# VH-VL binders against Protein DJ-1 homolog C (DJ1C), part 5

Target 1, 167 residues: Protein DJ-1 homolog C (DJ1C), of Arabidopsis thaliana (Mouse-ear cress) (q8vy09r84to250)
Amino acid sequence: KKVLVPIGYGTEEIEAVVLVDVLRRAGADVTVASVEQKLEVEGSSGTRLLADVLISKCADQVYDLVALPGGMPGAVRLRDCEILEKIMKRQAEDKRLYGAISMAPAITLLPWGLLTRKRTTGHPAFFGKLPTFWAVKTNIQISGELTTSRGPGTSFQFALSLAEQLF
Below, E stands for the ipSAE of ESMFold2; O stands for the ipSAE of ESMFold2 at other seeds; V2 stands for 0.75 times the mean of E and O plus 0.25 times the DockQ between their complexes.

## First folded at step 1 (VH-VL)

Design L05 (framework fv_lerdelimumab)
Fold by ESMFold2-Fast, scan of step 1:
Structure L05 (fold): chain C 167 residues (1-167), chain A 120 residues (1-120), chain B 109 residues (1-109)
Amino acid sequence: as target 1 above (167 residues)
Amino acid sequence: EVQLVESGGGVVQPGRSLRLSCAASGFTFSSYGMHWVRQAPGKGLEWVAVISYDGSEKYYADSVKGRFTISRDNSKNTLYLQMDSLRAEDTAVYYCAKDIEYGDYGMDVWGQGTLVTVSS
Amino acid sequence: SSELTQDPAVSVALGQTVRITCQGDSLRNYYASWYQQKPGQAPVLVIYGKDNRPSGIPDRFSGSSSGNTASLTITGAQAEDEADYYCHSRDSSGNYLVVFGGGTKLTVL
């Protein structure tokens, strides 16, 4: 099973690292891709994260799962990446799994139109941006091919849920 | 005590209307999605309708769409099901049920049900 | 709405383990919840979100999920477990549409 985890400047370290670690331990082939012009990015708390590839190398690849970490400005960096937007829209069109945690649902997926008719949770500070019917205050929310979660404190639950859906 | 109590069931002729009520107590009613589920005599569970916690979104099973209307009054902690153009196949015990937590992992609280019999 | 398929009946000897299965395409994307219903009573949620037990449900009840299949396992079945069991999940459309399995009647011998 192939998994993409994109990162950018200001990505939340716990969310990104837990996603990668748990999914690799579950047996997934995880690719970490930088949406910046460099492989190394500085996370939201100042930790340096090293990606495996630049996102441009992933443009034509098919993934069984794409999982988005949050963080600020990380979620904005992911949102503004045209290559990632196309990958995510293709994921949804093909009904392949995708996930987003913390700020990513409201900041990254919502502007791309990928929360339409999807029950969604997210970071408490940005919960009010989510559509009223579709917004839920649960730690993990599965809505078809989309899984969402709250933040760093729910990162293990989020990653484990995605692993269960992959295998 | 967390509970749901249905009322409004009875015997009604085909083509008539009936309104069911479900009174909620012991939890923050306005925070949860609510469902109506029915069960025909000797048959399995059949989902009927759902309403979001704020009442802005509603969804129906194809068998009742256009005939039934789900609604809620959060100030009165009450869920409703307006049933129009009733048919013999609508005969069932109707349960109201609460979504678990804020999510959709299941329905953790159910009423005792109210029987609706559509016959001439 | 997607179909969820259950065998209509299953039997288990007192104290033995039984597995009740539910199959459907929506289970690839959503977890199943399980309900126990005894004659003349409202359904009781016994498992939600794959393998979570509500307060008051005995630990002999567990859930599992793989691919398009969800299972309810009762380890060490008791006489009071004799009931109809329904799986429940969301429609594969990804909307708030909900579907129940046809139910499995468990007889404890």
Scores: ipSAE 0.012, ipTM 0.501, lowest interface PAE 8.4, mean pLDDT 87

Design L08 (framework fv_lerdelimumab)
Fold by ESMFold2-Fast, scan of step 1:
Structure L08 (fold): chain C 167 residues (1-167), chain A 118 residues (1-118), chain B 109 residues (1-109)
Amino acid sequence: as target 1 above (167 residues)
Amino acid sequence: EVQLVESGGGVVQPGRSLRLSCAASGFTFSSYGMHWVRQAPGKGLEWVAVIWYDGSNKYYADSVKGRFTISRDNSKNTLYLQMDSLRAEDTAVYYCARDYEPGAFDIWGQGTLVTVSS
Amino acid sequence: SSELTQDPAVSVALGQTVRITCQGDSLESYYASWYQQKPGQAPVLVIYGKNNRPSGIPDRFSGSSSGNTASLTITGAQAEDEADYYCNSRDSSGYPHVVFGGGTKLTVL
């Protein structure tokens, strides 16, 4: 099972590290990809995170799951990555799993048009940006191929739900 | 005009099976999750089951789990409820309903009566 | 174990305001929707997503939500508002299970 976890400057450390750790422990082949110019990025709390590859190496790869951490400005960095946008849209078109936590649903997925008719949760501070008719106040929300979650405090629940869906 | 029409209700003996259908028209059926909700004579509304827009996820009320199966055929714009091992307490009007917003059912069918009696 | 509690009956004088309440732990996490049901008819959605009205529902119907409580308010009740009113929401499990309240019979005096 191949999993992509993209990171950028300001990525939320707990969300990214929990995703990688839980999915690797479950037996997934997890690739951490930087959307920046280099492999080392500084997370939202100042932690140095080292990616396996640059996102440019992932453009032609097919993943069983793509899981987006949040954080600010991390979610904005991911949003502005054209390669990642194409990968995520391909996931949705192919009915392959994708997930987003915290800031990522409202800041990253919504502008890409990947929340249409999807029941979605996200960070409480950005809940008002989600389409009101599809927004829910759950810790975990599964809507077809998309799984969303609220923030660092729900990171283990989010990662475990994705592992369960993947295996 | 957006419409849901149920069919397949009737009188059936305990322990037998019955299949309900719900025909959808006037909207893109494949874009919406669908529910079955029932109401026993003189009683309140009771949720029965849900199926996602693409058929990928299905959930059931504990009272029917293991006996009822929800399914859909998006090519025919039709929702189904297969009811096995029917009991007297399953006697109710069965409605299909469209899931417009999480938990908000904006369109309901007219209902079809299922009577389980000896 | 999620349950939604409604008072079984309430009365209101013609032209006056009535508030119907729904209480349950799931309402901390989910908005309630409200349905009107008249004898022999299918339920009709009157409020969803806190305080949204479907097209065709009179503006005298409004919703509110705070903590574990949701309310349906009818301002200036009319005779045709006499009906059973049900709230519903998701249960507290986080899965897409739905729970309905027991219903409130509204009598317009």
Scores: ipSAE 0.006, ipTM 0.497, lowest interface PAE 12.4, mean pLDDT 87

Design L09 (framework fv_lerdelimumab)
Fold by ESMFold2-Fast, scan of step 1:
Structure L09 (fold): chain C 167 residues (1-167), chain A 121 residues (1-121), chain B 109 residues (1-109)
Amino acid sequence: as target 1 above (167 residues)
Amino acid sequence: EVQLVESGGGVVQPGRSLRLSCAASGFTFSTYGMHWVRQAPGKGLEWVAVISYDGSYKYYADSVKGRFTISRDNSKNTLYLQMDSLRAEDTAVYYCATEGYDYVWGSYDYWGQGTLVTVSS
Amino acid sequence: SSELTQDPAVSVALGQTVRITCQGDSLRSYYASWYQQKPGQAPVLVIYGKNNRPSGIPDRFSGSSSGNTASLTITGAQAEDEADYYCNSRDSSDNHLYVFGGGTKLTVL
């Protein structure tokens, strides 16, 4: 099972690291891809994160799951990556798994049109920015191929839910 | 074929009430949030109200809060707008529209042709 | 509450390119949708998100967004593109409201 976890400047470290760690322990082939011009990015709390590849190497790859960490400005960096946007839209079109945690649902997925008619949760501070009729205050929300979660405090639950769906 | 048809518009005196209907066909109405949007003669579009697919959430523009009530009947594929305490400023063409664009299904928001409400004495 | 600002009018010669802009703080968090409205007709969605077209919308329509600004570009304007264009976005506050720009009247010369 192939999994993509994109990161960028300001990615939330706990969310990214928990996703990678849990999914690798579950037996997934996890690729960490930088949406920046460098493999090394500084996370939201100042931790240096090292990606496996640049996102440009992932453009034509098919993933069984793409999971987005949050963080500011990380969620905005991911949103503005055209290669990642195309990968995510392809996931949705092909009915393959994708997930987003914390700020990523409201800041990254919503602008791409990937939350329409999806029950969605997200970071409490950004809950009001989620789709009005589809927003739910759950720690984990599965809506078809999309799984969303709230933040660092629910990172383990989020990653475990994705692993369960993947295997 | 997708269709939204508004009805119930007309001329009413200030302070009176009017009920608008929007009949939906050609799509699964019960899975869509729905909007009312209005446009005063010669003016721009103004969002009025929105209702969730199941009717559990409703939101209104500040200009109509306390006077207008949005509702729906999914068994009849019909959206409603109850307009109370009408003012001259409520004079507009009222459109019903679906909420949002579904990228996976390729569906985009649909709009009716509108119904004119004139508040005048 | 949030406001979206558009120029009230713009003109373009047949076959030329025109750009219509929309500005507001909500656009930092939400991309604008763009609607075309012809006299006596209901609005039609032409762009949603950064640069996505609904099925059936001509290739000449494209969108872009940066910071607090969204733009609708019509490349090779046709006579039938003469219309009012409205940007639409979500309110940037936590009140779940929607807001339309004031509209831009496009005249195709």
Scores: ipSAE 0.007, ipTM 0.549, lowest interface PAE 9.2, mean pLDDT 86

Design L11 (framework fv_lerdelimumab; at its last look DockQ between E and O 0.59; V2 from the best seeds 0.00; counts 0 for: pae E 9.0 > 2)
Fold by ESMFold2, look of step 2:
Structure L11 (fold): chain C 167 residues (1-167), chain A 119 residues (1-119), chain B 109 residues (1-109)
Amino acid sequence: as target 1 above (167 residues)
Amino acid sequence: EVQLVESGGGVVQPGRSLRLSCAASGFTFSDYGMHWVRQAPGKGLEWVAVISHDGSNKYYADSVKGRFTISRDNSKNTLYLQMDSLRAEDTAVYYCAREGDYYEAFDVWGQGTLVTVSS
Amino acid sequence: SSELTQDPAVSVALGQTVRITCQGDSLRSYYASWYQQKPGQAPVLVIYGKNNRPSGIPDRFSGSSSGNTASLTITGAQAEDEADYYCQSRDSSYNHLWVFGGGTKLTVL
């Protein structure tokens, strides 16, 4: 099972590392991809993270799961990555699993149009930005192929839910 | 063929009521949020109201809140707008619009129905 | 007010390129959608998201966004493109969930 976890400048380190670690322990082949111009990125709290590849190397790959960590400006860096947008739109169109935690639902997925008609949760500070009438306050929300969660404190639940869906 | 067809427009006096209908066909109506958008003669588009796919949530522009009621009957594939206490400034073409699959854009529009509020 | 600002009119010579702009605070978080409306007709969606065209919309129509501004570009304007153009997005205020810009009348010279 192949998983993509993109990261960028200002990615939330807990959310990213927990995703990668839990999914690898579950047996997934996890690729950490930088959306920046280099493999090393600084997370939102100053931790330096080293990606496996640049996102450009992922453009033609097919993933069983693409999972987005949050963080500011991390979620914005992911939003602005055109290669990642295309990967994620293909993921959704082909009904393959994707997920987003914390700020990524509102900041990254919403502008891409990937929350329409999907029940969605996200970071409490960004709840008002989520689609009206579809936003929910659960710690984990599964809506078809989309799984969303709220923040660093729900990162393990998020990752475990994705692992269960993947296997 | 995906279609929306409005009906129920007409000429009414201020203070009276009208009910607009929008018949949907060619798609699974119960999967989509639905909107009303109006346009006064010679003016721009104004969003009026939205109803969620299952009818459980509704939101209105301030200009119509308390006077208009949006509703839907998913078994009949029909959207409604009940317009009470009509005013001259409610004179407009009323469009129903489907909230599209992506970006919450309005991807399907009806032809509109004219409501004229005039003494 | 609408929170989305458009110039009321713009002109383009036949075959030339024109940009129609839409500006508002909500556009920092949400893409604009663009609608073409000809006299006596319902609006037609021409661009959604950053730069997506519905089926049947000519590829001379494109979109872009930066900061709080969205733009609709027509790169080889034809006489049939003469119309009113509206941007639309989510409203950042609690009072207006969805908002339209005031519209831009495009005249093809």
Scores: ipSAE 0.006, ipTM 0.594, lowest interface PAE 9.0, mean pLDDT 89
Fold by ESMFold2 at other seeds, look of step 2:
Structure L11 (fold): chain C 167 residues (1-167), chain A 119 residues (1-119), chain B 109 residues (1-109)
Amino acid sequence: as target 1 above (167 residues)
Amino acid sequence: EVQLVESGGGVVQPGRSLRLSCAASGFTFSDYGMHWVRQAPGKGLEWVAVISHDGSNKYYADSVKGRFTISRDNSKNTLYLQMDSLRAEDTAVYYCAREGDYYEAFDVWGQGTLVTVSS
Amino acid sequence: SSELTQDPAVSVALGQTVRITCQGDSLRSYYASWYQQKPGQAPVLVIYGKNNRPSGIPDRFSGSSSGNTASLTITGAQAEDEADYYCQSRDSSYNHLWVFGGGTKLTVL
C-alpha cells in the first residue's frame, strides 16, 4: 500500500512523524515528500525534517492514501503547491483515500474544493472556517474517502484510523 | 433545468405578516443549503437568512432575528420565509438563492418577489 | 467590523481593462465571490473562490485576492458589462453571517 505524506516549512512535527511511523509499522510504503525547493524543512516547532524526495517526483505516482499534516505556515505551504493540488484532486476524483489533520482541512483542502458535502473536523481555532453545516466536533471524522482529525493530540487516532482503512 | 421561483410577495400594512415561498426544480433540493437575500429599492443586496440542507440549522441577520422564520419542506422542494411584525424597512425584493458546492457562494437565484410594507 | 467595502462607482472605456475592489478583514480567511446585477434582474454569480468562473461566464472576467482585498477584473470591457457588481463573503468572527459589499456601479463609456 503506497502512502504520500507531504511536508513543508512550518509542518507540525508531531502530526507528520506520527503519520509516517504508524503507517510504516502497519506495513505501508510511505513516501515523505517536500513541497519546498529542498529536502530539509524546518517544522513549526523548529525541528528539521528530511524528506525522501521532492514533490515533483510524486506527480505521476498513484497512492492508496495521501495524508496531510497541519501546522502554520505548513498548511499554507501545502495549499500553495500546485503539484500537490493536482495529486489530491486526482485522489478524490478516483475515490482513493485522503486525509488531513489540524489546520489542513480548513487551510489546505477547503480552497481546493475537496470538502464538498463531506462531514469534516479540524483544529479548534479554524473550525469556524469549515463549511457551516458539515463541520462536526469529533476527534476523527470519516466521510467517504476523506478522513479528518483535530490536532497533535489526536495524531495517533488519526494515523490508526487510516491504517485500518488501508488494511 | 435548475430553477428557483419565488411567490407570495405583495403589499401589506406594518405589523402584519406575509409568507414567501420558493419552488425549486432541476436539482436535488435536499442536498443544498438555501438562503434568502433582499434588496430594498435603489439599495444593495442584504443577506437575510439561511437554512441547512436538512433543515436542522437556521441563522438570521440581526435585522430580522425574532421576526422572520426560514423553513423548508424537502418532500415538496420548497423553501419558505415567514415574515412577522413587518416594518417599512422590510420593503424589498426578496430572492431565494442556492448555496453552491464551493465557498458558500450563491450559484442559483430566483427572479425575486416584491414585498411592500406601507400604511 | 465585518463590513465589505467597495467604491460606489467606476468607469471604463469600451475595450479597456477595469478592476473593482472589495476590502474587509474577513477576506484574510475567506475568498470573495462576485455577482453581476443589471436593473430589474437577479444577481448572477461571475467569480467564486478567488478566480473560478461558473459555466457561461466569459473569460474576460477574473478574480484575485491579496491580504484583506479581493478584486474583480474585466479585460476588454463590453457594453453589456455595464451593471452593478457585488462582492460577498463570510463573517470572520465565528458567527453564522454572510455579508455583501455595498456594490460598485460600472459604467462602460
Scores: ipSAE 0.051, ipTM 0.667, lowest interface PAE 7.0, mean pLDDT 90
Fold by ESMFold2-Fast, scan of step 1:
Order: C-alpha cells, then structure tokens, then sequence
Structure L11 (fold): chain C 167 residues (1-167), chain A 119 residues (1-119), chain B 109 residues (1-109)
C-alpha cells in the first residue's frame, strides 16, 4: 500500500507527523514529499521537517492514499502546487482514497473542486469557507473516498481511520 | 445523452405566480445539486437558487428570497421553481443547470424558458 | 466581496491570442469556471477549475489563476469563438452563493 503525504512551508507539524507515523506503523509505504524547492521544510510552529523526495519525483506515481496535512501557510503552499493538484485529481477520478485535515479541506481541496458532493469537516476557524450544504461539524467525516478531519487535536483519529480504510 | 428541458414560462401580470419545471434525463438526478440561473433581456447571467441532491438544503439570491421556492422530485427526475409575487425585474430567460462533479461548475444547462412579467 | 469584475468588451484579430480576465476576492478561495454564450443559446462550460476543459472543447481554450485573478486565454482565435464569456465562482464569505462576472463580449475581427 503506497501513501503520499505532501508537506510545504508552514505545514502543521502534529498533523503531518501523526499521519506519517501512524500509517507507517500500520504497514504502509509512506512517501513524504516536499512541494518546496528543498527537502527540508519549516512547519507552522518552526519545527524542521525532512521530506523523502521533492514532489516532482511523485508526478507519475500511483498512490493508494494521498493524505494532506493542514497548517497556514502550508495548506496554501499545497494548493499552489500544480503537480500535487494533478495527483489529487487522478486520485478522485480513479476512486482512490484521499484525505485532508484542518485547513486543507477548505484551503486546498475546495479550490481544486475535490469536495463536490462530499460531506466534509475541517478546522473550526475555516469551517465557514466550506460549502454550507455539505459541511458537517464532526471530528472525522468519511464521504466515499474522502476522509476529512478538524485539526491537530483530531489527527490521531484521522490517521487511524485512514489506516483502517487502507487495509 | 444528458439533457435538461425547462418548461412553464410565459407572460404573467405583476403580483401573480408561475411555476417552472425542469425535466432531467440521461444521468442519476438524485446525485446532483441543481440550480436556477436567469438572464434578463440583453443582460448577464444571475444566479437564482440552489437545491442539494437530496432536497434537504436550499439557498436563494437575496433578490428572490421570500418570493421564490425551489424544490425537486427525485422520483420524477424533475426540478421546480415556484415564483410568487412576480415583479417586472423578474423578466428573464430561466435556465436550470446541473452542478457538475468537479469545481461545482454548471456542466449541463437547459435551453431556457422565457418568463415575461408585464402589465 | 462577492462581486466578480470583467471588462465588458475585448477584440482580437483572427488567429491571434486574447486573454479575458476576471477579478474578485472569491478567487483567492475558489477557482473560476468559464462559460461561452452565443446569441439565442444557452451558456456552454468551456473551462472549469483552474484549467480543465470539458470533452469537446478545443485545446486553444485554457485557464489560469493567481491570487484574486482568473484568466481565460484563447490562442489562435477563430471566427466561431465570437461570443460573450462569463466567469463564475462561489462567494468567499457565503459558501452557498454563486456569482457570475458581468460578462465580456469578444469580437473576432
């Protein structure tokens, strides 16, 4: 089972690290990819995160799951990565699992059109940006292939749910 | 062959009511949010109303709130717009449109039905 | 704000490139979709999201987006591209609202 976790400047550390750690412990082959020009990325709280590869090396790979951490400006960095957008669009088209936590549903997935007809949750501070007819205030929401969650405080539940769906 | 066909337009006096229908075919109607969009003669497009796939959520443009009611019958694959207290400013071609799978874009449009509110 | 601003008219010579622009705060959070409308006809979706074309739309149509601005580019304009073009997005403040730009009339000279 292959999993992609992209990171960028301002990525939320707890969300990214919990995703990687839980999924690797579950037996997944997790690739951490930087959307920046270098492997070392400073997270939203100043922690230095080291990616395995640059996102450019992932452009032609197929993943069983792509899971997006949040954070600001991390979610914006991910949103503005054209390679990642194409990977996520293929995920949805192929009915493969994808997930987003915290800022990522509203800031990253929504502009890409990947929340269409999906019940979604997200960070309370950005909940108002989600489509009101599809938005739900749950700690975790599974809608078909998409799993969303609220923030760092729900990151463990989010990662476990993805692991259970992947295996 | 995905298709939307509007009906029910016509000439009506101010203050009266009119109900528009939109018949959907060629896709699973109950999976899609549906919209009404209007265009006054010689003017641009104006969004009017939306209804969720299951009919549980409805939203309206401020210009029609309290006067128009959107509804749907998934068993008949039909969308409706009940227009009450019509005004001259409501004169327009009314299109039904499907909210598509990506980017909440309107990927399928009907051909429109003309509503003329005239004394 | 929920408003999307477009120039009302633009012209392009046959075979040349034209760019139609749409601006608004909603575009910081949502990509614009673009619709072509010819006289007496319903609008036709030509670009959705940043730069996706529905089946049947020529590859001379492309989209781009940055900050609060979205653009529709037509390379090698043809006579049949003469039409009104509308951008559309969602309001950043009210997720249940949809907004259209005022439209741009393209004349192919």
Amino acid sequence: as target 1 above (167 residues)
Amino acid sequence: EVQLVESGGGVVQPGRSLRLSCAASGFTFSDYGMHWVRQAPGKGLEWVAVISHDGSNKYYADSVKGRFTISRDNSKNTLYLQMDSLRAEDTAVYYCAREGDYYEAFDVWGQGTLVTVSS
Amino acid sequence: SSELTQDPAVSVALGQTVRITCQGDSLRSYYASWYQQKPGQAPVLVIYGKNNRPSGIPDRFSGSSSGNTASLTITGAQAEDEADYYCQSRDSSYNHLWVFGGGTKLTVL
Scores: ipSAE 0.027, ipTM 0.626, lowest interface PAE 6.7, mean pLDDT 89
ESMFold2 (binder alone), look of step 2: mean pLDDT 91; pTM 0.945

Design P03 (framework fv_praluzatamab)
Fold by ESMFold2-Fast, scan of step 1:
Structure P03 (fold): chain C 167 residues (1-167), chain A 122 residues (1-122), chain B 112 residues (1-112)
Amino acid sequence: as target 1 above (167 residues)
Amino acid sequence: QITLKESGPTLVKPTQTLTLTCTFSGFSLSTSGMGVGWIRQPPGKALEWLANIYWDDDKHYSPSLKSRLTITKDTSKNQVVLTITNVDPVDTATYYCARIEYGSGSYWFDPWGQGTLVTVSS
Amino acid sequence: DIVMTQSPLSLPVTPGEPASISCRSSQSLLYSNGYNYLYWYLQKPGQSPQLLIYLGSNRASGVPDRFSGSGSGTDFTLKISRVEAEDVGVYYCMQGLQTPFTFGQGTKLEIK
C-alpha cells in the first residue's frame, strides 16, 4: 500500500513522525514529500525533517492514502502547494483514503473544498473555521474516505486508525 | 518595532453603525501565522474579545455579537476594520486592536494599540 | 463558553514582597499537544494591556524574570517574586483554547 505524507516549513514534528513511523510499521510504502524547494525542512519546533522526495516527483503518482500533518505555518505551506492540492482533489474524486490532523482540516482541506459533506474534527482553536453542520469535537472522526483528528496528542490514535482502514 | 493604532469616531448615536480602523506597522498580514484581533473594555470593567482576522482572511467572531460584527482587512494598507451595527449605550467602551502571532495553535495579543474610547450617547 | 475566574480581585502588596494571583477555568485548557492555552496580561493605569505570560508558563519578550506562570488544566498561578512600584495595575488571565476567547474579571494589584 502506497502512502504520501507531505511536509513543509513549520510542519508539526510529532504528527509527521508518528504518521510515518506507524504506517511503515504496519507495512505501508510511505513516501515523505517536501512541498518546499529542498528536501530538508524545519518543523514547527525547530527540528530538521528530511523528506524522501520533492512533491514535484509525486504529481502523477497514485496513493492508497494521503495523510496531512498539521503545524503552523506547515498547514499553510501544504495549502499553498498547487501540486498537493491537485493530488488531494484527485484522491477525493477517486474515493481513495485521505486524512488530516490538527491544523490541516481547517487550514488546508477546508479552503480546497474537501470537507463538503464530511464530519470533521481538528484543533479546538480552529473549530470556528470548520463547517458548523459538519464540525464534531471527537479525537478521531472517520467520514467516508476522510479521517480527521485533533492534534499531536491524538497522533498515534490517528495513525493507527488510518493503518486499520488501509489493511 | 511593531505598533498598532485605533481610529474612528469618539461619539456615536444609538442605532447607528460604528466603524473602527486599526492601522499597524512592523508586521504584515501577508505573513502566514499573523492576525489582528479586536478587544473592548467598558469603563471600569473587564476585557471582552470581539473578533479576529487572520493572514488567510479567515474571520472569527464573538458568538453573542456575531450578527452585529464585521471584520475586514486591507493587507496592502496594513489596516483592519471592525464594524458594529445598531449600537447601544452598553457598547460604550475603549476599543483595542492587537497583533496575533499563531504558532503551534497558540494565539497571543501582543502588542496592543493605545485604544480609542467610543461613547454611545444621544 | 469557558468561564475564567480570578482570585483575589484586590491584592494590596508591600514593595519587595511576593504576590500571587490565581486563575481557574471552567474546563481544561490543556490541549492534546501538551500546551495550556492560558495567557496573562498586565494593564498599568492609563495604559493598554501588555502580554506577560503565554502558553501557561512562558515569559513574553522583555518581561522581567520576577514574573512566572505555573499550573495546568484548570488551575493557574501568576507569581511576582518581588513586587516593584511599576507592577501596579490590573492583571488578567485569558484562555485561547477556543472561541470565544475569554478573560478573567481582573485582579488589581496595589501598593500598601
Scores: ipSAE 0.000, ipTM 0.514, lowest interface PAE 14.2, mean pLDDT 88

Design P04 (framework fv_praluzatamab)
Fold by ESMFold2-Fast, scan of step 1:
Structure P04 (fold): chain C 167 residues (1-167), chain A 122 residues (1-122), chain B 112 residues (1-112)
Amino acid sequence: as target 1 above (167 residues)
Amino acid sequence: QITLKESGPTLVKPTQTLTLTCTFSGFSLSTSGVGVGWIRQPPGKALEWLANIYWDDEKHYSPSLKSRLTITKDTSKNQVVLTITNVDPVDTATYYCAHTPYDFWSGYPDYWGQGTLVTVSS
Amino acid sequence: DIVMTQSPLSLPVTPGEPASISCRSSQSLLHSNGYTYLYWYLQKPGQSPQLLIYLGSNRASGVPDRFSGSGSGTDFTLKISRVEAEDVGVYYCMQALETPLTFGQGTKLEIK
């Protein structure tokens, strides 16, 4: 089972680390990819995170799951990565699993059009940006191939749900 | 080839509950991106959307009728059931079920059943 | 609820002539994803509705190229370049940007 976890400047450390750790412990082959020009990125709380590869190495890879951490400006950095946008749109088109937590649903997925007719949750501070008829106030929401969650405090639930869906 | 057929009573008395069944073939509600909707048309009047149900069991209802409507699915039987409580003569209409694909943001009916006329009268 | 208004309600047309039907929505049907959630249906006498146009301008499978949909925001048009006898029926526009899905009141196209 191949999993992609992209990171960028300002990625929320707890969300990223919990995703990687839980999915690896579940037996997934997790690739951490930097959307920046270098492998080392600084997270939202100042922690140095080291990616396995640059996102450019992932452009033509197929993943069973792509899981997006949040954080500010991390969610914005992910949103502005053209390569990641293409990977995510292909993921959705092929009906393969993808997930987003915290800021990522509203800041990253919504501008890409990837919340279309999907029941979605996200960070409370950005809940108002989600489409009114599709927004739900749950800790975790599964809507077809998309799983969303609220923030660092729900990271473990989010990662476990994704692992359950993969295996 | 996608086909749908409505079935149920053709005559219902005021205050009773109307139950309509949509039986379909050519697609499955276990498939992501598919749904089934119900639309009605009173004699000589415009089309009125009632409800949608989707592969993930998400349900949407016309707000004006929501308190009277229930939509359910039986994926293994390829059936969707619509129930309308406390009917009155204004509910007299031809009732259609329709294949409702998901198209980026929302669903829309593309293939329709033949329709079944339901008359509400004493 | 989004209100859909069609004009004209009755459209007598001479065979071979073009026909045009207008549809106006009470608010923009353009979603932030770039798609316009407007649809056109034809209901022939005694038959179920059939989809003609989806997402504003895309012809449904099997629909002749004499049918075209255009417009943006709140103003939309269905055009038939050359009306044929088989085109007789009631035309409906519909929006699916928001629930409830809402239809126009219908335009009855008749051969003169």
Scores: ipSAE 0.000, ipTM 0.498, lowest interface PAE 15.9, mean pLDDT 88

